# VH-VL binders against o74797, part 15

Target 1, 157 residues: o74797
Amino acid sequence: MGKFALNLNAELTGVKNLAPKDEESFYYAFKVQCSGCREIHDNAIEISRSETHSIPGSKGEANLIWTCKNCRKTCSFVIEGPFSPYNDSQETKKVLVLECRGCELVEFIPQGEWIANGAESNTLFDEIVLEDDWYDYDENASSEVSITNLEWSISKA
Key: E = the ipSAE of ESMFold2; O = the ipSAE of OpenDDE; V2 = 0.75 times the mean of E and O plus 0.25 times the DockQ between their complexes.

## First folded at step 5 (VH-VL)

Design b02 (framework fv_zimberelimab; at its last look DockQ between E and O 0.85; V2 from the best seeds 0.00; counts 0 for: pae E 3.5 > 2)
Fold by OpenDDE, look of step 6:
Structure b02 (fold): chain C 157 residues (1-157), chain A 124 residues (1-124), chain B 110 residues (1-110)
Amino acid sequence: as target 1 above (157 residues)
Amino acid sequence: QLQLQESGPGLVKPSETLTLTCTVSGGSISSSSYYWVWIRQPPGKGLEWIGSIYYSGRTYYNPSLKSRVTVSVDTSKNQFSLKLNSVAATDTALYYCARHVGYQYTGDSYFDYWGQGTLVTVSS
Amino acid sequence: QSALTQPASVSGSPGQSITISCTGTSSDVGRYNYVSWYQQHPGKAPELMIYDVSNRPSGVSDRFSGSKSGNTASLTISGLQAEDEADYYCSSYAGRYTWVFGGGTKLTVL
C-alpha cells in the first residue's frame, strides 16, 4: 500500500493549464504491478473519479477494485485530490496522486482528450491528444502553440 | 447453467420508447465479475453494443446512442432492462442481452452468455 | 464508436485454412488484448469462439485460433468444415468501459 504520484514534464509553447478534459469523468490509464506476485499486467487499467466501488472487507470505497489475474490478489485505487494543471514548462511536476493498495502503478498511458489555454489569449483548446506531440495555432494570439517532449513518470508520493 | 432471456414488445411505433427486459436465471446478477449488456443486430447487419450495466447500477453507453438509452438493473428480480427513446426505423433489430466478463476481476473481456434475442420492429 | 473493420466475406474449401482479419485502432485492438471472436449461425445467437486474442473457451474446437499484430486481430480456422459456415464477428474493448464489434464476415464453405 502506498501513494503514488503521476508526474509530467513537457515543453509548453503558447499554452498553459494543461489538464484532462472533463476531469471528473476522465479515465486515467495505468499499467500496474501486483504487489503479491509481482507480475506486471499487459493491459492498462482505467481509473476515474466518477467510479465508486466498495472495498471488500472494508467500509471504505475506491475508484477501482482490481484483481490480479495471476494470483487473484485484490487491489484498490483511489484518486487523491484534484488534477494539478500543468504550467511549468520543461519542469517535472506532480499532477496527480493516487492511493494504491495491493498494486503499484508502473506506467501512465496518456489517453483521452486534454485541455489547455492560450498562454496570452486564454483561448481554450479542448481537443488535445497527448499520445504524441501536439501542435495547433492560436488565432487570437496569432501564434503557434504546441505541447512537446512529454515525459510521464510514476513516483512514490 | 446461466441463461438470459429477453422480453418485451416486438413492435414499437416511431418516436415511442422501446423497452426490453432481460431475465437472468441460473446465476446472480449481483456479481462483481460481470457486466450486463444489451447488444443489437439489425436484420442482415452486424452487431452493435448498446450499453452495459454493473450490478451496482453503474452504466456505460455507446456514445452514438447515449442520449436515447437507459439501462437499469433490478437485483431483486435478477433482471436488467433497456429503454431506447425516440425510436426510428433504423432501430429495428434483434436485441440481445448478454453477460460480459469484466477485466477488473478476471483479467479477461468477452461476452460469454447470450440470450436468444428478441426482434423489435419499429413501424407505424 | 466506429466498428472494427472485417472483410465482408471469405470462402474456402473443406480441409483448407482461412483467416479473417479484424482491424481497429491504437485505441482498441492495438491497445488491449481484449479481442474476442463470435460465431453466428443463421437464426442463432452469437457464440464465443476466442477471447483475449487467442484463448479458446472449453468446448470450442482447436481448429479455431486467434492472433493479433498491431491494430489487426485475426481468426484462423483450420481444417475447414461445412459446419463452420457462418458469420463471424470480432469484438474489442475500446477503453473507458466501452466495447466495439466488427462489421462481420460471412464465411462460405465451398
Scores: ipSAE 0.812, ipTM 0.928, lowest interface PAE 0.7, mean pLDDT 96
Fold by ESMFold2-Fast, scan of step 5:
Structure b02 (fold): chain C 157 residues (1-157), chain A 124 residues (1-124), chain B 110 residues (1-110)
Amino acid sequence: as target 1 above (157 residues)
Amino acid sequence: QLQLQESGPGLVKPSETLTLTCTVSGGSISSSSYYWVWIRQPPGKGLEWIGSIYYSGRTYYNPSLKSRVTVSVDTSKNQFSLKLNSVAATDTALYYCARHVGYQYTGDSYFDYWGQGTLVTVSS
Amino acid sequence: QSALTQPASVSGSPGQSITISCTGTSSDVGRYNYVSWYQQHPGKAPELMIYDVSNRPSGVSDRFSGSKSGNTASLTISGLQAEDEADYYCSSYAGRYTWVFGGGTKLTVL
């Protein structure tokens, strides 16, 4: 059992409130390591706050229950609240917390679509992709916007 | 032996709703290891995944079809069903039901049993 | 439009080997080891031949093998036989609980 924090450090130019699009249903992708056999699974797992499953032998619920392919131990993952919008350009901030049992988080994969607002204009950018640096233009502010130098890290919470 | 069998109308008029049912025999639909799936194939063309359902009722849909598709499950009848709204001629296809081995529940992802397919023609 | 690219056709003679490619992107074939291959004879439902890139279901001939390199998965059929003549489809997990298929490859045994 462990609690893990997903941290982000990114350079924001002209945008604020970076967060997943449709956050409640967003699938957070992670590479994971089984705590029992120490294998790093060959496929990422995907966890959404919108999904809940009963934990076998418990009255608790988890967002994902997964079985290790190698040792067959059961892992469970619980997201503790929503993603915290990222606003602190070039500072490392904790944006998501997960409680993991039977497994540890190794790497985050920032798949899917993200949203942000123009820093002064509040223009909505709702098709941001973060697997590469992102660039666009804010017509209301007449300025280029970008999200660059993304560094994701996982720490114990 | 596990068997899946599609049933429903062979002809549907444009703008109407297509409804198909898959009956599962020789095994239970109420299993944490499996999803139940609809896949289609237009005549002379390739396969397209439509959507999947878990026995709990949780559904997953092809984004290109999501606004028109509903998949439901009836564990008491060992059946699951597809509703496709506002059909057009481009929805003419063989429709297959299939079993999917488990993705995150088993760590595997593949379609192991398929029904024979049912041809649905969309025509006035 | 199919999400995974396969050659439209491939041909070989009895006893030879052929390979069918399945090319996706870094977000499907390149990211996940969830590639499966299906054989479809005319008028029949698809049948699973290979799963999770290289695993063979019980009952499938060891003449069928699968592999992956980067964004491309491959199905190899050795010792070609007349009954191998069929359409072959690849499939991959595409993330976010979605699955995609290739356009299919017609194998002709000459």
Scores: ipSAE 0.655, ipTM 0.879, lowest interface PAE 1.8, mean pLDDT 92
Fold by ESMFold2, look of step 6:
Structure b02 (fold): chain C 157 residues (1-157), chain A 124 residues (1-124), chain B 110 residues (1-110)
Amino acid sequence: as target 1 above (157 residues)
Amino acid sequence: QLQLQESGPGLVKPSETLTLTCTVSGGSISSSSYYWVWIRQPPGKGLEWIGSIYYSGRTYYNPSLKSRVTVSVDTSKNQFSLKLNSVAATDTALYYCARHVGYQYTGDSYFDYWGQGTLVTVSS
Amino acid sequence: QSALTQPASVSGSPGQSITISCTGTSSDVGRYNYVSWYQQHPGKAPELMIYDVSNRPSGVSDRFSGSKSGNTASLTISGLQAEDEADYYCSSYAGRYTWVFGGGTKLTVL
């Protein structure tokens, strides 16, 4: 099966445990390329661990079943575990694994809300938006916090 | 030909629960290609998507209404339903049921069949 | 509330071309090519005119066309006719299986 890893490198200042808010119901957005016709689709797909769909002609299930509009090949996507909270500032770490059939993952789009804690205070930050650099103030630690220089990459397992 | 028909009370008192049912005829609600949808239109105003349901029971809601809305499906009766709790005057609207072509299964996305709509007035 | 901005009204004379705009955000119209347009005559349910930004369903006149640029989608009606007088609504996917509509545009044919 074709496995893909989502990797993150980000600069964390004053925070830890960066992860999606409500991880099981979170929608991970990816641009994909069909393996059959090689079309890179202009609409990102959205995959959530909370979604369960029957694979046509099979007893198997996937988090998303998607049909290529260009060649009609059916693709399936399975998230193989929860997002791993990111803690290793400025190091590239694997944070999510997906099993994909019929399509390749090309680009991750970090939409949605994210959550983190103050590194020593455990102050909860649960309205983090990562489509751009994020800055805030930790009142319990009397210090500025940030998540910056985000680099997402996709690798094959 | 596929047809959708809304049914339910035309008058609901404030703070009560509005319940509407959509009956699908000329086709099956158990299709893997479609979502079943509630949309409303306050008098003289625009359209508002309320929520959608897949035949398996999976639901999706407008975030602004999520705390008050429940959508359900009964495949044996070929019907789906809307419950809207704690109604107020601002919930007075023409309520439509509709079919949505599921983009994940077809690659296209639009609302292709609509019911005629049923007017619901919230008043004492 | 409406998440997409449309002009409240547009008018034109028979035979002219008119354009109705639909402005969203980089999280809906700007992000997805799932924009559709609906025509609604008084007392009737909306009817699909354009889907997936620019596709025309069978039975809809080729006088209707759709496009988008950035966060703004457009519906263009060429060769304006009296029966085109109606309300027009845009709709866009807004992520996570949610949908938003515009506030509507009343088209008056003079």
Scores: ipSAE 0.385, ipTM 0.779, lowest interface PAE 3.5, mean pLDDT 90
ESMFold2 (binder alone), look of step 6: mean pLDDT 91; pTM 0.919

Design b03 (framework fv_zimberelimab)
Fold by ESMFold2-Fast, scan of step 5:
Structure b03 (fold): chain C 157 residues (1-157), chain A 124 residues (1-124), chain B 110 residues (1-110)
Amino acid sequence: as target 1 above (157 residues)
Amino acid sequence: QLQLQESGPGLVKPSETLTLTCTVSGGSISSSSYYWVWIRQPPGKGLEWIGSIYYSGRTYYNPSLKSRVTVSVDTSKNQFSLKLNSVAATDTALYYCARHVGYQYTDSSYFDYWGQGTLVTVSS
Amino acid sequence: QSALTQPASVSGSPGQSITISCTGTSSDVGRYKYVSWYQQHPGKAPELMIYDVSNRPSGVSDRFSGSKSGNTASLTISGLQAEDEADYYCSSYAGSYTWVFGGGTKLTVL
């Protein structure tokens, strides 16, 4: 089947509810491989739940319709529900599921801004970037907070 | 019928910011099928793609112009706009807005409707 | 500068056929099938003539045809007519969600 899961394993210190900022309009970036010709696209594709397109020759809709530039095969991607907030420090959790037809997800690129809450304080941190380890201070809890050792993986759902 | 109309100043001084607006009529800019594009043409020269925007606000820019260019969309006014910073005489051109079908999202990818173009001269 | 190379001018007589070339690299025309051609009459906006190498939009004469071989795309106009006199521009996807254009070719019908 063409269902794929995005998995996260990260060490959370003093924060909870890690998720994309403005999740509905957030752009998830993936490297993709055409299942027909096996070509991996040069650029990452970006998919948002807020965007829908009609699938050519079908009554169905997808969040992204993509055409392989090498073999012209039409591919579609559907995000199944919102991102599941990550609260499972140092445990691998399935955080997003996508249904892909004609293509496979190869790699996730953690771009954009993310949000989290102070674990005890509920302080909002709303400008988190996950391309490297993140550190800040929670004044309401009088403690340092961090998100480190991020490991993203893609598996069949 | 779909129409695109550019508007903005015909003359901009060197080092200033050029601002152009494209007004879309006869169709909605809030369509998932299209990107909205700025393309320019210096007098007597070829066309140069500047950048593209989706109605959600997602943008793609020509790498040679990326540090100076911002494209924005206002769906409530059915408009999208171009800001080009720090202009020089080499930015003198006809500026077109256009609609793009596809842009990696469909089986086809091309510019199907163009505005009439607006001449911008950069001169002191 | 124009990223794709086109001849500056081409001429033909009514009834003849002419071909305009558009040469890029293995990273644009040579790699992708998203090549389009636009016709521009003096003082007017460009109009789509061919898309995806060889497809014609509705309303474009079948005298216009497109093809591609290696790094070169071609626009052929058969049965030349006076109204074909115009500038012609090619465009190609260049990867990384970017687009490039040719320098343009002035077609004169003599």
Scores: ipSAE 0.000, ipTM 0.515, lowest interface PAE 13.4, mean pLDDT 86

Design b04 (framework fv_zimberelimab)
Fold by ESMFold2-Fast, scan of step 5:
Structure b04 (fold): chain C 157 residues (1-157), chain A 124 residues (1-124), chain B 110 residues (1-110)
Amino acid sequence: as target 1 above (157 residues)
Amino acid sequence: QLQLQESGPGLVKPSETLTLTCTVSGGSISSSSYYWVWIRQPPGKGLEWIGSIYYKGRTYYNPSLKSRVTVSVDTSKNQFSLKLNSVAATDTALYYCARHVGYQYTGDSYFDYWGQGTLVTVSS
Amino acid sequence: QSALTQPASVSGSPGQSITISCTGTSSDVGRYKYVSWYQQHPGKAPELMIYDVSNRPSGVSDRFSGSKSGNTASLTISGLQAEDEADYYCSSYAGSYTWVFGGGTKLTVL
């Protein structure tokens, strides 16, 4: 059916390389809409690159197979490659691409732990939570760091 | 030291709405590291997760209860509340409020502090 | 019904070890590391004993340990003591921001 891009626009102060912690096993959470009946599932689905399942009626594999409860249509999700580290402060960038069949991604829910490096110091920040604006201090650079004004969007890739 | 305390009615009639409040003391409810949770236990039975709320208002509910449950938060009072409508005898239980670490936002996920629980009997 | 399967009861003698199993599916216990165990004494609220499969909170005795294999998580209590007599509940993340509990296991110290 089509490819969807997860896009991020965020203001980075004093940090670079924003990405999920342990990216390969990271669970990306999305609200999903069935293409057949247009129902949006009440709870988010979670997809990880570390998981693969056989696609029914196909030789292919997907990271998640989801069945619409309302119309019984089968949906599949494939994550294309790893998350692309975000370094483009205040610019909208495509950070993850998914191929979705039978369904559409409608909303990304940022969960889990994220990581980033001090922009000049390379100090590792490995307990970043993006549910709210994030603030910390880089002792090697003697400066405040932050990740603010996070805007996530989903577009056709 | 963090403490959670449930409060609300001990008796509710069938078809009415149950309202319970959890008061948090010794710590702030306004923290990105935690969700605030309702869990219940019918007499002599096991635990059942009801729902969770983040201090900014995001909620998640047990699908079996979602049509009847609302959880809300009042950060100015350091409290969160459960509203369960259309109660029946099967809703008779000890109701706990609890703190949930992470909810996968910190890489860890568990319930670390619990209130003492409040018994709610649904009877005519 | 409880979503996770635990034996209704287990028993042991002081000084012995016992293990309590918690069996789920490939969509909860088998998928996520977010498995925790709670101890409940009569008339008391549950207390966290183990989190993320095998981690102990500060203040919990090292006699308590956790593990997981496939769809089954296990709580092991070594050097059983009378005060260990309680109900034990497992919990797991079940995806889609939902949580499930086991039916509970009554531990009797003979």
Scores: ipSAE 0.005, ipTM 0.523, lowest interface PAE 12.9, mean pLDDT 87

Design b05 (framework fv_zimberelimab)
Fold by ESMFold2-Fast, scan of step 5:
Parts: sequence; C-alpha cells; structure tokens
Structure b05 (fold): chain C 157 residues (1-157), chain A 123 residues (1-123), chain B 110 residues (1-110)
Amino acid sequence: as target 1 above (157 residues)
Amino acid sequence: QLQLQESGPGLVKPSETLTLTCTVSGGSISSSSYYWVWIRQPPGKGLEWIGSIYYSGRTYYNPSLKSRVTVSVDTSKNQFSLKLNSVAATDTALYYCARHVGYQYTGSYFDYWGQGTLVTVSS
Amino acid sequence: QSALTQPASVSGSPGQSITISCTGTSSDVGRYNYVSWYQQHPGKAPELMIYDVSNRPSGVSDRFSGSKSGNTASLTISGLQAEDEADYYCSSYAGSYTWVFGGGTKLTVL
C-alpha cells in the first residue's frame, strides 16, 4: 500500500507542454510487483483515469483492480488527478501520482501517443512516440524540434 | 452451452452504414470476465480486429477504423451491435462476433466465435 | 497489410513436425505474453488452438504447442495428420486494449 510518483526528466528542444494524447482516456503501462508474494507480474498492467471499478470489500472505486496470479491477493490502483504537462527541460519532475494498494509500481512503459506544442509557435504535435528519441520540424517556427534523453523513474510520493 | 449468432443485411451500398447484431445465448453478456468483439475477414484474406465492448458499455476500437466504427451493447437483450459508417467495396468481408476472455490481464484470447455473416458492399 | 508477419504457406508429411512463426514488434509480441493461435478450415469460423503463448484449451490435441522468443511467437504441430490442413492465424495484444492478427499461414499436409 502507498502512493507512487511517476517522474520524468527529458531534454526538450523547441517544444512545451509534453503530455499524453487524450489524457483522460490514456492507458499508462506499468510493470507491477505484488506486495504479498513479491512476484513481478509477467505482463504490464494498463491504467486509465476513464476506467472505474468497485474495490472488493470497500465502498471505494479504483481505476484498475488486479488479482495476483501467484498468491491471489487483490490489488488496486487509483490515479490521483491528471498528468501534469512537462515543461521542465533537463529537470526531474513528478508528472503523475498513483495510489496503489497490495502492489508496487516497478517500471513505466511510455507506450501510446503523446502531444506537445511548439514552444513559441504553439504548433500542435500530436503523433509523438516516446519509446525512443523523437524528432520533427516546426513549419511555423522554421526550426527542428526534439524530445531526447528521456528518463522515467518511480518514487514513493 | 454458449452460442454467438451474427445477423444483418448481407448487402450494403457504398457510403451507407452497415449495421450488424450479435445475439448471445447459453450465457450472460453481463459478466466482468469478458469483452464482446467484432472481427472481420475479407474473402480470401486474413482476420482484422474491429472493436470490443465491455458489458458496462466501454468500447475499444481498431485505430484504423475508429472514425467509422461504433459498437454498442444491450444487456437486457443479451446482444451487442456494430455500426460501420461510410462503407466502401473494401469493407466487403465475413463479419464475426466473438468473446474475448481475460478482462484485467487474466488472459487475452478469443474463445467462442459466431459462424460469420457475409456482407457485400456493392451498388 | 497484416500487423504480424507469418509465412504464407508451410507444408509437411503425415507424422512429421512443422513450425509456423509469427513476428511482431517490441510493442506487441515482444512486450506481452498474450499470443493466441487459431485454426480455420474452409468455410468455418476460426477455432482457438493456443492462448497466452503456450496454453492449450481443453479438447485441443497436445500435438499443438506454442512458444515465444523476443518478437517472434511460434506454433509447432507434431505428428502431422491430414485433418491439420487448414489456415493458421496468430494474434497478439498490442497495448491500450487493442489486438492485432497475423496474415495467416496455409498448412498443406502432403
């Protein structure tokens, strides 16, 4: 049980407001470890703010309920508010907070599509993929743009 | 035991909307363990996932079809349906409904399939 | 055309073993242990043969087995029989509640 922060450190060139595309329905992928038996699940779990499920034995809701296949312990995940757009080039910032019960977050997998705006042009880039360094060109600013040296980390919040 | 049966028009004109319904019998669609799925197969070609629905009404669509597809569920009739807008000749296919096992990462596979219904898009 | 790559055809003789490959990317087959295989006889709906990489449903012969290495999943059929002649399709979870299929492999038992 506890709160976990997803942290990002990335080098932004010519862009601002890096965030998931369609954030409310975006699926955040994590490798997770059961707190009871310590097994790391062999598939990433995916959590979206748009999904809600009743927590067994509680009047509360969670964005994902998962049962450990090894020890059968029930785990729950709650996203505490939306992703905070990343604007802090080359600085580590907390971008997302999750409350996890019965489990721990081990690793973030930056799958899916992301968005950002040209820093001075406000040009929308809406097909950004972050599993490798990203490069593009801002026609309105007549300059190359990039997102590089991405470092994701998970800490206790 | 569980049975899935597709129904629909069989012939649709270009630019119109294709509507298909899957009737589930021998089991309840109102289950947290399953998604209900549409998959198609053009004649002589491979399978393509179209979309899935959870009994709550939550939908998931193939990105290549997302702008044209709507899947809906009617738990009182034990049915789910597909609407595909603005059809073209390339939408001609056998359309299957299927059950997906493994909500919340307890598995991921299609265990029961309907017999399939042929839809031809032609003027 | 298809998101997952399969050979168009494979052949074998009765009693022999054959393997069909299914190659994806690091975001589907390479990331998730959610690969399934389907057998389709002419004029019939697909039937589940293997799920979650290597598991067999009740009623499926133990001559069918599945495995995965990196971005490639494999279906192996041992002790080939005439009734195994069919099209075989792989499928993988692709993240964000989406699924992809292979292009299919025609198995001929000579």
Scores: ipSAE 0.550, ipTM 0.851, lowest interface PAE 2.4, mean pLDDT 90

Design d01 (framework fv_cilgavimab)
Fold by ESMFold2-Fast, scan of step 5:
Structure d01 (fold): chain C 157 residues (1-157), chain A 127 residues (1-127), chain B 112 residues (1-112)
Amino acid sequence: as target 1 above (157 residues)
Amino acid sequence: EVQLVESGGGLVKPGGSLRLSCAASGFTFSYAWMSWVRQAPGKGLEWVGRIKSKTDGGTTDYAAPVKGRFTISRDDSKNTLYLQMNSLKTEDTAVYYCTTDEYIYSGSRTYYYMDVWGQGTLVTVSS
Amino acid sequence: DIVMTQSPDSLAVSLGERATINCKSSQSVLYSSNNKNYLAWYQQKPGQPPKLLMYWASTRESGVPDRFSGSGSGAEFTLTISSLQAEDVAIYYCQQYYSTPTFGGGTKVEIK
């Protein structure tokens, strides 16, 4: 059993409350390494808080139950609470915590659509893509907005 | 006043190379996203490519017909935009305009309309 | 690529009369999140570079006369000149910027 934290450090200009769109059903993508055979799998796993499955041989539940193809070890992943909206421009913040058994998280893949609000206007930006730096304009505040220098990291929680 | 002045156009043989320059004045060039747009004689407008500002990564994007043959670059110390054209074809014959892109919305795959245009410089590719 | 189609190819209108130019995109250029149409219009007079006339389908560029107006949404757009003046003789182009920029074929406006 290990707990892992997903951390974000990004420069926010004119926006606040950066978070996944429709967070409860959002699929978080990770590269994982099996603890049994040490192989890092080529295909990312995708985990959502909206899905729950019974853990085999246990009274517990997990958001994803995955079986290593090489060694057949059963792995489970539990997301502990919702994503914490990011407001700490240029500071490293723990934004998500996962409990993993049988596997370790290696890399986060920021896929899908994200949301944020204009810092002063509360204008909703709801089609943010974070594969690269993001730029837009806040018409209610008459100012440029951006999310740049994104650094994702995984640490023991 | 914002002004753009292109230069470097001329006659080139097929397979040849040519470099165009665009001298910018009247605005902070280093913050501007810039494009090249061309117009073949008697025909319509065709976007060639763009370069982002240095602060936004300085990355380039190209239209499919020129990808791999043309390179856009900038020298912020000289307020100058460049278009290096290699392996020129007769269908590259056109007036080439440099433009400033309006910064209203930008993402890795988001584009803008062209705000200020230069006078254009004619490139003729023939034998 | 999004294909832009303009009609008619050419248009002759008497001074003071209304001119209408149509522009169709092969897919919608309306961005639902901000409810904006990523569509611009340019005016090109003989021997001159194109000049920005309209953006966001209906917003006039500073200095553009009130007789010019843009309308439409999604995939069908119109540029209207309510009372044609002699200086309006030009070729007009629409351009989408929802994806990699593409231009319409142009509409030549002449005096009848």
Scores: ipSAE 0.000, ipTM 0.464, lowest interface PAE 21.0, mean pLDDT 86

Design d02 (framework fv_cilgavimab)
Fold by ESMFold2-Fast, scan of step 5:
Structure d02 (fold): chain C 157 residues (1-157), chain A 127 residues (1-127), chain B 112 residues (1-112)
Amino acid sequence: as target 1 above (157 residues)
Amino acid sequence: EVQLVESGGGLVKPGGSLRLSCAASGFTFSYAWMSWVRQAPGKGLEWVGRIKSKTDGGTTDYAAPVKGRFTISRDDSKNTLYLQMNSLKTEDTAVYYCTTDTYIYRGSRTYYYMDVWGQGTLVTVSS
Amino acid sequence: DIVMTQSPDSLAVSLGERATINCKSSQSVLYSSNNKNYLAWYQQKPGQPPKLLMYWASTRESGVPDRFSGSGSGAEFTLTISSLQAEDVAIYYCQQYYSTPTFGGGTKVEIK
């Protein structure tokens, strides 16, 4: 059993409140390592706060219950509350916490669509993709906006 | 690496019984959900039944054609899966494979595909 | 039960040519809550057991060459081998896991 934090450090220009679009149903993708056999799996797991499953042999619930392909150990993942909107340009901040049983998180894969607001304008940007640096223009503030130098890391929480 | 080796196949008369074994190695057998899948000569694949790990309840499920005649069991101390086949019919003639399963929840029910397959053992039911 | 139908029954393809195998389910195997297709593909070479190639319709199993790709959604799926190699001679099966597992009838891929 362990808790893991997803951390983000990014340079925000002209935007604030970076978060997943439709956060409750957003699928977070992680590469994982089985705690039993130490295999790092080739394919990412995907987990959403909107899904809940009963843990076999337990009264507890998890957002994802999954079997390690190598050792067949049952793994479970629980997201502890929603993503914390990122506002701390160029500072490393904890944005999501997961409780993992049977596996450890190794790497976050930033997929899907994200949202942010213009820092002074509150203009909604709702189709942000973070696979690479993101650039756009804020018509209300008459300024260029960007999210660059994204660094994701996993730590024990 | 994960290895599965089936044994116990052979020739049996209609109405007879036969027990298949599947010896597992290279993984922690006690955590694995396992299935039997069969393939009649020159035909396609047919799922026979599955058994969950004891941690996940240890329950079994069977395909309709074998329900009541076949029993799946496991001995975690010996890393061995079994298929007890009773009241055998000519239609049961097939190569029988044991598999390890990756299982997925959809609501309260579990569904699965087969990761690793053994080499198979031939069962021939003939007079 | 969900019935899986594959086409064609057999396919002869020259080395380096594209091979396309189709799989149709009697009902959708797309689960709307997670937007995933509960569909796997297996390869069975002569004298060997089946080997998992693909799951979630398009996710390659570890070690499977990138010339194999899966596509489709809902009730119609395709397995494509972009440039057939000699070692790809096999029977290919689709399998749904949206309900109790059922397999397609298989498609035999041979060299022309």
Scores: ipSAE 0.006, ipTM 0.635, lowest interface PAE 9.6, mean pLDDT 89

